# VH-VL binders against q9h9l3: the designs that were tried, part 375

Target 1, 176 residues: q9h9l3
Amino acid sequence: PRKMVAIDCEMVGTGPKGHVSSLARCSIVNYNGDVLYDEYILPPCHIVDYRTRWSGIRKQHMVNATPFKIARGQILKILTGKIVVGHAIHNDFKALQYFHPKSLTRDTSHIPPLNRKADCPENATMSLKHLTKKLLNRDIQVGKSGHSSVEDAQATMELYKLVEVEWEEHLARNPP

## First folded at step 17 (VH-VL)

Design GG80 (framework fv_fezakinumab)
Fold by ESMFold2-Fast, scan of step 17:
Structure GG80 (fold): chain C 176 residues (1-176), chain A 120 residues (1-120), chain B 111 residues (1-111)
Amino acid sequence: as target 1 above (176 residues)
Amino acid sequence: QVQLVQSGAEVKKPGASVKVSCKASGYTFTDYYMHWVRQAPGQGLEWVGWIDPDSGGTFYAQKFEGRVTMTRDTSISTAYMELSRLRSDDTAVYYCARGDYSYGYAFDLWGRGTLVTVSS
Amino acid sequence: QAVLTQPPSVSGAPGQRVTISCTGSSSNIGAGYDVYWYQQLPGTAPKLLIYDNSNRPSGVPDRFSGSKSGTSASLAITGLQAEDEADYYCQSYDFSLEAWVFGGGTQLTVL
């Protein structure tokens, strides 16, 4: 059968005024939540804003971080041919400069049954933090020192597993 | 009006460079990737690369890597494609086309094309 | 040549049906990537006709339909009209080439 992984990326600000989002960390977990990949990634451009409150990335993490081109190659080898789960996942794919097949992509920010189980409007875009609290009774992204992409990827996989059977049946009947 | 307006036709000598512009209007320029596609006379479509107007990040087809440079100016919602060391087989109509990186990926809006002729 | 294979030409009479094939491989359509179709009228830029295998943008008549199976896709045009005379291109993504790839194009002639 086709394997499934979950991904979450952290971005830092590069370019003028730090407005460009560049990949600076990527975490990938398997179906059971075991870490397959978790590396700090060195952007090719000067980092203007670490965005530490949200990214959890500090200058020290860039020491011996994997250069973008090398990290990208490693990550794409893991993602290719697999069902990839993420939350607002297009941002992760943009940061990776990568096009993943839509038929193999699962975005937990846009799965109507998941919102329904959380007592949220089916077509609304709900945050990962909100869905995780409502459906798994767990607090993630706690504190002011930044998010853990490992924690986020694990939560994303667990959320998807709540609706997996139902959603896969829906996709089989209504291909994207 | 949602549209992409390209610069006019160019005639160049072999070895020269050409820079084609593509001005976007009617939508948020930084929300969509800009692709460049060329078509030699009587031939099919060939993808050259893309630029993310938001980040300035670029990705080029291997065939053009080293000869093509894509840039943009967000203050005037304009994307540019510069092709250097021109050869006669670079003669083509060059199109810019809007593409979504999120869920669609389709090239849903195209410029009318810029004819670049390379001749001695 | 082109990465995706299309017949160079197809023809039909007004009111009839034609089908244009697009054959890929395991690194593009066979890998699960969606297929897109573009119509190019003489002297004009391509126009998006079908996206994500079978969906029509606003303004495209339901006479145009797309399908995908395995490593191949097809564009069907029913009720042919003179204004359908154009070149048609399929497109997908190839992960091995890391490139958006097009078919060689099919010229449709309507009597």
Scores: ipSAE 0.739, ipTM 0.891, lowest interface PAE 1.2, mean pLDDT 91

Design GG81 (framework fv_fezakinumab)
Fold by ESMFold2-Fast, scan of step 17:
Parts: C-alpha cells; sequence; structure tokens
Structure GG81 (fold): chain C 176 residues (1-176), chain A 120 residues (1-120), chain B 111 residues (1-111)
C-alpha cells in the first residue's frame, strides 16, 4: 500500500586530498524501474577528486548541475512518506544530510534472506555488483566510464523484489 | 575509556560569542556524528545541530541558523560549537553527544555539559 | 512549547509500575521515526535508556521498557526503585522541522 522507490547516489571527493564524499548525482526509480529523478548535483565545496572510474562524474557534468540545496529539496520531496530501497543506503542518506524512518528503509546490503539466496553469510555486506550477478545473472558497473546510478537503482529494486514478500512479512511481525 | 570531555564553564556578556569544545576518546572520532543539545536552567532539552566529523558537514536547527557554527579538528578528536551574539536566554548547559548515523541514531554517549552564563 | 508532549510529572511507590507517555504528530513519530528515551539524574548529563522504540543499551535493567503505537510512545518502569527518581525525556526526529526533537520532560517522584 505505501509507494516504493529505489535510490542510488554517486559521490565525488572534496576536502583535503579528496577524502570527503560529496553528492554529485542522484537517481531515483519507481517500483517498475522507471526513472523519477536523475540529475547531476553541484557540491557546495570544490571538487578535488571526481573518482570518475567509480562515479562516472567528469568536470563537464558539473557545468549545468543542480546546486546541492535545490537538488536536496527535490529529492526529499520524492522520498518523504515512501518506502526507500537502496544498497548501503546509509551512505546515500548521509550525502543528502537526510534522516529517513528506519521502518520505511530497505537496505539490500543488510537483508538476511537476500544473502541466503546468494549463498553468503547472512551478516556479510555484499557489493551490489556481486548480488546482481549471483541472483539476477546480470553484470552491472562494467567498463571504464564509471557506474550508472540509474542502472544501480534499477538493479537494487529488482534485488529487493526477490525477497519483498518474505521481508515485508518479517518486518510486519518484527518492526525495527 | 570511551568518553566526551567538554571545556569548562563560561560567563559572557550579552553580544559576546562563546566557543565550547568536546574532546572524544576511546572510539574512532570520524565514525559518529557529534550533536549539540542545550538545557536552560530548570528547562528541557533542545537540539542545536550536528556536525559530521568525517566530512565537516553541518546542519543546524532553524532557531540557531546564522548564530551557531560547528567545527572539528580530527587531529585531536575535538568538536567545537560557537554561538555568537549571545542573549541572556542563551544561558544553559550545552552538551555534546555522539550519534550513530547508520540506523541506530541514538545519542548514546554524552559529555558532562558546559554551563554558559550570559549576564551583565 | 516542546514538539513532543509528556506529562510534567508522574509518581509511584516502590515496587509499583509507572508509565510515561510521549505524544507526537504525523511529522515525527506518526511518520515512522523511532523514539528514544533518556534518564537524567539531578546534576548529571542525560543517559540513553531506550533506543529504536523498545531496545535497551547494555547496563539498563529490564525494568525499563519502551513501546510505540501510531503517533505516540510510552516508557514503562516496573518494580519502581528510589534510584529511578529522575527526569525522563523522549526524543524523535521531525521531518517538517528537519530537527531532532525532545519531549518537555517528565519528573518521576518515588513516594
Amino acid sequence: as target 1 above (176 residues)
Amino acid sequence: QVQLVQSGAEVKKPGASVKVSCKASGYTFTDYYMHWVRQAPGQGLEWVGWIDPDSGGTFYAQKFEGRVTMTRDTSISTAYMELSRLRSDDTAVYYCARGDYSYGYPFDLWGRGTLVTVSS
Amino acid sequence: QAVLTQPPSVSGAPGQRVTISCTGSSSNIGAGYDVYWYQQLPGTAPKLLIYDNSNRPSGVPDRFSGSKSGTSASLAITGLQAEDEADYYCQSYDFSLEAWVFGGGTQLTVL
């Protein structure tokens, strides 16, 4: 009954030696994998390291990128009141400076039934790439151009759908 | 061994600024947010804001926006809260407290508090 | 006013059960945000008693329990003892204010 979306963010390095992760792209898809939001986002601080091999972000993407404050408002409007699915989603919420209710959050890196289906220890944190290959027989995050946050968000939603019925029943009986 | 040690009491005139420190030990300083909470004498708890010691990112309650500045020095595991243009109603005990961003969110470790008195 | 509503005081005799309510709204507890409870002894910093609605940190006796329903939460203290005399605060997050919010506090007196 409550609407569900999946999110994936790309971060670039800011601060000394580029050690700080700052939001530079966000993609949000609906239950069917249709894109609801996909924008490059301009961090408020100077970008030291684009981390292009992983983020897919280049300086050209920043030219017309949405300023962080405006992008954040748009994103939070989409997320509020919905079940939000992500992989290691705490990193995305941290980059957004956002606190989403735990009861409406689904993290595919911390769902024991999903790890079980992948023949991995229930408490292990597995990468999105590994789970997608193991459970969906699909290769994501391939090539040298960096990751696609749209592709990652879509894969994350599909992974969650594999365990949705059993996990929602578990959460109804064992509220977080 | 896991503790937050705050600076000592301060007495300030209206219009002055105060900077309170909070030194963390016994855990990885950059793994937890540092929150600041105040309590006026005989009153309840009021959240001021947080700083992420890893990124230096901050978020302030709307009431304090423009008057509060939070910073940190990772080399000495110390967080700071500076409140400017002090008024008598800023008289309070100011606490630092660590918060777990990853799913826990509790303020599970608190400093002992720093009394800031604003008077003529 | 405090964003979360608590009774200003409650009292009980040793061995009794007391309950402290925390009433929120649709922008905080009603939106699904977890509730936390803190105990503040006179002259001390608050101490975390309950996190994520009903969980106890190490060292907190099982006499303390929390619950949450709809827009409200409750702290229950069973087997009331003299050392339980303190102020108790609930806390949650409010998405409309974008702030961590506290209840006004409840003074527990052990009679």
Scores: ipSAE 0.725, ipTM 0.885, lowest interface PAE 1.2, mean pLDDT 91

Design GG82 (framework fv_fezakinumab)
Fold by ESMFold2-Fast, scan of step 17:
Structure GG82 (fold): chain C 176 residues (1-176), chain A 120 residues (1-120), chain B 111 residues (1-111)
Amino acid sequence: as target 1 above (176 residues)
Amino acid sequence: QVQLVQSGAEVKKPGASVKVSCKASGYTFTDYYMHWVRQAPGQGLEWVGWIDPDSGGTFYAQKFEGRVTMTRDTSISTAYMELSRLRSDDTAVYYCARGDYSYGYWFDLWGRGTLVTVSS
Amino acid sequence: QAVLTQPPSVSGAPGQRVTISCTGSSSNIGAGYDVYWYQQLPGTAPKLLIYDNSNRPSGVPDRFSGSKSGTSASLAITGLQAEDEADYYCQSYDFSLEAWVFGGGTQLTVL
């Protein structure tokens, strides 16, 4: 049987004026929400903007961080051959410089039945925070100290489970 | 118009370097990856690598690592591929091609190609 | 050799149907990666013909179709015309090589 995991990444700003998004943390959970991977990751270039309000990352987290090349290898070993769930997941894959098969990718920001359950237009791109509050009655990304990628990955998996049967049947009839 | 315009043909001696340019127009240069693909005379297509014009990040096929360098200049929407320590079997037409990252891994727009001839 | 296997040539008469196969392995097509097809007319750059296994870009006629099953894909051309004479390449992604990979190319001759 093909296993399923959920991923969420945090990015910091590098490059001119911190406009480039570089991977600085990655969390991966299994189907039941247990953590399989959660590490701070050291970008190969100078961090200009920690984006702490959103990322939750501070300079202290970089001291023991895993270098990007090593972390990438570890993460890809976990993702390869699995169904990977995420929210706006193309941003995570881009930060990892990774190309996952579309047929094994599930993006909770682009699942029409999920939006329908949340009383939102099917084609709208809703935030993870909104969908989680509406469908799971849970507040995530609370406060000004940054997001938890573990919390986000867990919420993403739980959201997917709400539509899993319906969406997998849809994909079997309408392969991507 | 949406197009990729490449620099002209080059003739090089073994051991030299060549730098091919690819100027994009008609779209936002930083929104798409730029791939490089080569084709030796009478042979098939071979992927060389990509550059993300937004970040400047690059990824090269293992065969070319250590010899190829990809760069870009966002002020003039131009990507560059430099291949060093040229050998006769590097003789090929080198194409730049636009790639989509968001759920698509195809090359939808190609430059006309730059012939690089390596001969003594 | 090329990572994806195509027959080196195929031929047909005007109006006929031809099929070009593309055979991969467990690290590319068999891993679920999509297949893309390019047409290369003599002396020109490749042109995207089919993306995501079976989809046509604007301007590509219905007589070109793609399919994928298991570790293989195929390109079908119906109502063959003289202007279809070209080289055809399949492409996918290989996670073991971390590379875009191409088939060796198939030369289509319209007799």
Scores: ipSAE 0.679, ipTM 0.876, lowest interface PAE 1.4, mean pLDDT 91

Design GG83 (framework fv_fezakinumab)
Fold by ESMFold2-Fast, scan of step 17:
Structure GG83 (fold): chain C 176 residues (1-176), chain A 121 residues (1-121), chain B 111 residues (1-111)
Amino acid sequence: as target 1 above (176 residues)
Amino acid sequence: QVQLVQSGAEVKKPGASVKVSCKASGYTFTDYYMHWVRQAPGQGLEWVGWIDPDSGGTFYAQKFEGRVTMTRDTSISTAYMELSRLRSDDTAVYYCARGDYSYGYEGFDLWGRGTLVTVSS
Amino acid sequence: QAVLTQPPSVSGAPGQRVTISCTGSSSNIGAGYDVYWYQQLPGTAPKLLIYDNSNRPSGVPDRFSGSKSGTSASLAITGLQAEDEADYYCQSYDFSLEAWVFGGGTQLTVL
């Protein structure tokens, strides 16, 4: 079987009025939830809005943060050739300026069997927090001090494992 | 109507710069990447790079890095490609084409009609 | 040189079947990246003919079909018509080059 990892990224606001989402942290975990990568990343543009309530990122985290170009190279070396799991993962890939093969991508926000197990409409886009609470009985993204991308990546991998056998069989019969 | 309208033909001397424009209409300009592809006379297609109109982020093919600059102006839904230090072998039709980055579809599904750039002395 | 390999030309008679191959490597098609096909009539911009290996955009006749296996892809045209005479290009993404890459193009002649 191919190796599988899960990814979650945190973004800060750059550009006019902080409307542009720029990568500022990335966490990658393996199948068992062990951390393979977790770094704060310095955007190439000035940070206008840290979005701390959601990102958990503060100005202090940018001190000695890895420059975007270097971090991107490190991250892509980990992702290349692996099945990559994420939640609304297109946002993470966009922030990385990266094209991952669709056949090796698993997005837990678009897996109908996962929603079904959570008693949610199959084609709805449910939040990671909601699915994790319903299916794993765990609270993530608690409070107003921001999210942990490590915690989110770990939860995402665990959610995928609940439907892995069923979904991999579906994809083998119905290639993306 | 969904379309990409490119600027007119250009004739340049070696060493000059050229800036080609691509105006989008009929769709949300910031929802799609804009790719640039060139085709030398009688030759095949060659990818130059892309710009994300939403972020202004760019990515260039290694061959063109250092000579190409892509920009956009969201107020007029226009993307630009500037190529500097022109050589005779840069003579080509330059196309803009939109690409969907979003999950589910990634082809270049809409193309401009092309801008012929001729580089000669 | 083109990164993806296509035959430079193919020919067929009206009503016949023609197949155009597109050969890649482990860094593009072999890595799982999808294949796209474009039709280019003389003096015009390319037009998307097939996306995601085998899907047709609205307005593309079902006589055009795509397939992908291993490091290669192919475009099949059945019921060949005079108006199919054009250049055909395959395209994919190459993670090693970090670039969208094209085949060298195949000129289809309808005899």
Scores: ipSAE 0.752, ipTM 0.900, lowest interface PAE 1.2, mean pLDDT 91

Design GG84 (framework fv_fezakinumab)
Fold by ESMFold2-Fast, scan of step 17:
Structure GG84 (fold): chain C 176 residues (1-176), chain A 121 residues (1-121), chain B 111 residues (1-111)
Amino acid sequence: as target 1 above (176 residues)
Amino acid sequence: QVQLVQSGAEVKKPGASVKVSCKASGYTFTDYYMHWVRQAPGQGLEWVGWIDPDSGGTFYAQKFEGRVTMTRDTSISTAYMELSRLRSDDTAVYYCARGDYSGYGYEFDLWGRGTLVTVSS
Amino acid sequence: QAVLTQPPSVSGAPGQRVTISCTGSSSNIGAGYDVYWYQQLPGTAPKLLIYDNSNRPSGVPDRFSGSKSGTSASLAITGLQAEDEADYYCQSYDFSLEAWVFGGGTQLTVL
């Protein structure tokens, strides 16, 4: 059996007008929700927009943050060979400059049975906050001080567990 | 109309640099990675690296690290690959190829026609 | 030389079936990465023939099929036709090299 982890990343704005999303924090939890990794990460480019309302990142977090290249190496060692769960996970992989096998990737924003359980259209992309409230009766991403990537990763793993048996069976019959 | 149009053939001396362009049309340039692949005469395909036109981020095969630079200009939907300190064994056709990064696939589904770079003294 | 191993050549008669193998390792195909196949006609750019192990793009006839098992993949061509004469390349991703990798290529001759 392959081990399973969940990931959530926070990005800040770099480049012209802060339009480029650069990795600034990454949290990884195991199947039971225990934290395996949680670090602030220093982008190689100048931060134009901290996007604090959503990212929770402030200048103080960058003072002793792990440089991108080092953090990336640490993160990839944890992800390699594992089933990786995330929400809109392609954004996280893009920020990491990483190609994860599609057969080992689980995106809770694109699992039709999960949307069905939440009484949402099966092909809609629902937010993590909405699915967590509907299916786990829990409020995450509360307030305007930014999100906790640990909280988001934990919620994402719990959401996946609600459909794990059904979805793994579907994937075994319909390999991605 | 979805296509990648590459610059014309180049002849260079050893030690020179060459810069190949790849102009995209018919799709949103920033939605796909641009890969560069080369093929020496009579030989197989060799991956050089990729650029993300959205971020400008790049990743190069170890063999080319320190000699290759990939850039893009989003205003004209054009990607560039510059290879420096050319050697005779860099003689090859250089292709640009489009690759997705989303959950819909990583395949190189659209290729330029190639640019022949000849390095000779 | 190439990271993925293919036979250098394969041949068959019109109407017959041929299979081209692509052998990888635990750091690429064995790690779960999908396999892609490209057809290259003489003097042309490679063309995507198969993606995600067994899927065909629009315009690729069902005579071409792909499969994957363990650390290896195969391309099968049934009902061989003269126009199938080309070089065929497999491709995957290698996490240890952090690189997209190709097979050495297989030249198909239709006798």
Scores: ipSAE 0.782, ipTM 0.906, lowest interface PAE 0.9, mean pLDDT 91

Design GG85 (framework fv_fezakinumab)
Fold by ESMFold2-Fast, scan of step 17:
Structure GG85 (fold): chain C 176 residues (1-176), chain A 119 residues (1-119), chain B 111 residues (1-111)
Amino acid sequence: as target 1 above (176 residues)
Amino acid sequence: QVQLVQSGAEVKKPGASVKVSCKASGYTFTDYYMHWVRQAPGQGLEWVGWIDPDSGGTFYAQKFEGRVTMTRDTSISTAYMELSRLRSDDTAVYYCARGYSYGYEFDLWGRGTLVTVSS
Amino acid sequence: QAVLTQPPSVSGAPGQRVTISCTGSSSNIGAGYDVYWYQQLPGTAPKLLIYDNSNRPSGVPDRFSGSKSGTSASLAITGLQAEDEADYYCQSYDFSLEAWVFGGGTQLTVL
């Protein structure tokens, strides 16, 4: 069987008025939820807006953060050849400047059986927070101090595991 | 009308630089990557690199890194590719093509800009 | 040198079937990356013909079909017509080169 990991990234605002999203943290967990990678990442551009309320990133996290080029290399070594699970994962890949094979990508924001289990319309894009509360009875992204990308990656893997057998069978019959 | 309109043909001497433009219309410029692909006369397609018009981030094929620069101007929905220190073997038609980071395919292409490098 | 290998030419008569192969390696098609096909008529820009191995954009007739197996892909054209005479290029992504890569191109001649 092919190995599976889950990823969640945090972005900060760079560029004019802080409108550009640049990678500032990445967490990767294995199938059992063990942390394989969790580092703060220093963007190559000046940080205009830490977006702390959502990202949990503060100036102090940047002091010894891994430079983007080095972090990217480490992350891609972990992702290559694996099934990668994420929520709205295209944003994470874009921040990594990375193209992952679609056949090895699982996006929990676009899995109809998962929405069905949550009593949501099958083709709606539901938030990670909502699906986690509905299906795992767990509150994530609590408070105003920012999200934990480790917590989000762990929740994403657990959500995928609820539909893994059904969805993998679907993909085998209906390749992406 | 969704289209990419490229600048006209250029003739350059070895050692010069060339800057090709690609103006997008009919779609949201910042939603798609802009790729650059070249084709030497009678030869195949060769990928040069991409720019993300949203972030300004770029990624270049190793062969061109250090002498290609990709930029964009979002106010006029235009992408640019500048190639410096031109050699005769840079003679090619240069295409811009859009591709989305989630979809990947190059579904819309400019008509190409012929760059001739000769002494 | 092209990263993906295609035959330089293929030919067929009107109404016949032809297949164009695209051979990759473990760092591109073999790594699970999708294959794309482009048609280039003389004097024109390439046009997307097939995406994600086997899908057709609007306006591409079902005479064109794509498939992928292991480290290789193929484009099949049935019911050949004179207007199919063109160069055909496959494309994929290579994670080792971190580059979008093309096949060398195949010239289709309709006899």
Scores: ipSAE 0.771, ipTM 0.903, lowest interface PAE 1.1, mean pLDDT 92

Design GG86 (framework fv_fezakinumab)
Fold by ESMFold2-Fast, scan of step 17:
Structure GG86 (fold): chain C 176 residues (1-176), chain A 120 residues (1-120), chain B 111 residues (1-111)
Amino acid sequence: as target 1 above (176 residues)
Amino acid sequence: QVQLVQSGAEVKKPGASVKVSCKASGYTFTDYYMHWVRQAPGQGLEWVGWIDPDSGGTFYAQKFEGRVTMTRDTSISTAYMELSRLRSDDTAVYYCARGDYSYGYEFDLWGRGTLVTVSS
Amino acid sequence: QAVLTQPPSVSGAPGQRVTISCTGSSSNISAGYDVYWYQQLPGTAPKLLIYDNSNRPSGVPDRFSGSKSGTSASLAITGLQAEDEADYYCQSYDFSLEAWVFGGGTQLTVL
């Protein structure tokens, strides 16, 4: 079988009025939740809005941050050939300018059995915070100092593991 | 109607630059990537690159990196592809094509193409 | 010289079935990337015919079907009609090239 990792990225605002989302941190964990990658990433464009309440990123994190081109190469080396788990993961791939095979992608925001376990409508897109609280009895993304992408990636992997057997069987019968 | 309207045919000399436009209508311009694909006379399709109209971010096929520049103007829902230092083997029909990024990647809507002829 | 391999031509009579193959490698189709098919009538832009290996856009008749197995994909056309005479291109993504890649194209002649 292929190895599995979970990813979560943090974005800052660049461009006019800070409306463009640019990658500024990426965390990747293995199946057991061990950190494989966690780096602050320097966008090629001027940062207008750190979005600190959500991203947890401050100006000091950009000092000695890894340039986008270098970080992207490192991240893609880790993701290539693996099953990649994320929450609304298309946003992470877009920030990385990366196309991952859909057959190797697991998006915990679009897994009907996971929503069912959380007593949520199967076709709804539920937040990572909500699913983690309902299914793992754990509060993530607490406080006003921003989210931890490591914490989010770990929670995402644990959520997927709750439905892994059922969902992998479903995908084998109903390829995406 | 959902459509992509491209600029008219161009004739250029070797060493010149050409800028092709692609105007989108009938959908939210910033929700889809815009890909550029070319086709030399009697030949197959060749991908040039993409632009994300929302961010202005671009990605080019290695063969064209350094010679191609993709831009967009969101106020008029128009994407541009400029190819510089033209050679005779750049003679081709250049297509813009819309590609989803969220739920799929297919090029589901194509412009009619712009013929660029590079001749001495 | 295309990254994905297609036969240069296929032919059939009206009402018959034809299949067009598309062969990739470990950096594209075998890596799990989906295959797309486009139809190009003479003098026109390509039109999306099949997406995500086997799905048809609205308006594409069920005479057209796609499949994918291992390193290869196939486009099948049943009940062949004169208006099916066109060039057909497969497409996928190649992670090594970091590029969307096309097959060399297959010219279908309806005899």
Scores: ipSAE 0.804, ipTM 0.914, lowest interface PAE 0.9, mean pLDDT 92

Design GG87 (framework fv_fezakinumab)
Fold by ESMFold2-Fast, scan of step 17:
Structure GG87 (fold): chain C 176 residues (1-176), chain A 120 residues (1-120), chain B 111 residues (1-111)
Amino acid sequence: as target 1 above (176 residues)
Amino acid sequence: QVQLVQSGAEVKKPGASVKVSCKASGYTFTDYYMHWVRQAPGQGLEWVGWIDPDSGGTFYAQKFEGRVTMTRDTSISTAYMELSRLRSDDTAVYYCARGDYSYGYEFDLWGRGTLVTVSS
Amino acid sequence: QAVLTQPPSVSGAPGQRVTISCTGSSSNITAGYDVYWYQQLPGTAPKLLIYDNSNRPSGVPDRFSGSKSGTSASLAITGLQAEDEADYYCQSYDFSLEAWVFGGGTQLTVL
């Protein structure tokens, strides 16, 4: 059977005025929430804005960080052939310059049954923090020092497990 | 009107460089990847690469890596493809085409093409 | 040579049905990547005809349909008309090449 992993990436601001989002950390966990990959990643361009409040990334994390090209190769080797779960995962794939098959992609920000369980409008895009609090009774992304991509990836996998049977059956009938 | 307008035909000698432009209008330029696809006379379609106008990030087909450079200018919603060290077998119509980077990977909007002729 | 395999030509009479195949491999179609079809009329840019295996953009008549099974995709054209005479290309993504790849194209002749 196909293995399933969950991914969460953190981005920093590069380019003019820090408007470009560049990959600076990636965490990947397996079905049970065990960490398969967690590295700080050095963007090929100068970091203008660490966005630390959200990313949790500081200048010291870039010391000895894995260069983007090498990190990308490692990450893609883990993702290839697997069902990949994420939240607003298109942003992660964009940062990785990666095209994953839609049939093997699960985006917890676009799963109507998950929103329904959270008493949210089915077609709304709900934050990972909100869904995790509502459905798992857990607070993630707490505090002012930034998010943990490991914590976010683990929460994302657990959220997907709540609707896995129902959603896989839906996808079998309605291929993406 | 949603459209991609490309620069005019070019005639170049072997060893020269050519820079083709593709001006987008009618949509948010930074929301879509810009792909470049070429077609030699009487031949099929060949993907050259893409640029993400938002990040400026690029990805090139292995065959063209080292000879192609893709850039963009967001202030005028224009993408550029520069191909260097031209050979006669680079003679082709070069198309720009819009692709969604999220969940729709199809090329749903194409420029009319720019004929680049490489001859001595 | 093309990464995806199409027949170089197909022909049919007005009103008939033709089918154009597109055969891939384990690094593209079989890996789960969707198939797209483009129509290219003489002297024009390609036009998106089918996306995500079987979906039609607005303005494409339902005479055109797409399907995908195993390692292959197919484009079916029913009720052939003279204006359907064109080149047809399939496209997918190849993760091994990290590239968008096209079939070699199929020239449709309406007899």
Scores: ipSAE 0.753, ipTM 0.895, lowest interface PAE 1.1, mean pLDDT 92

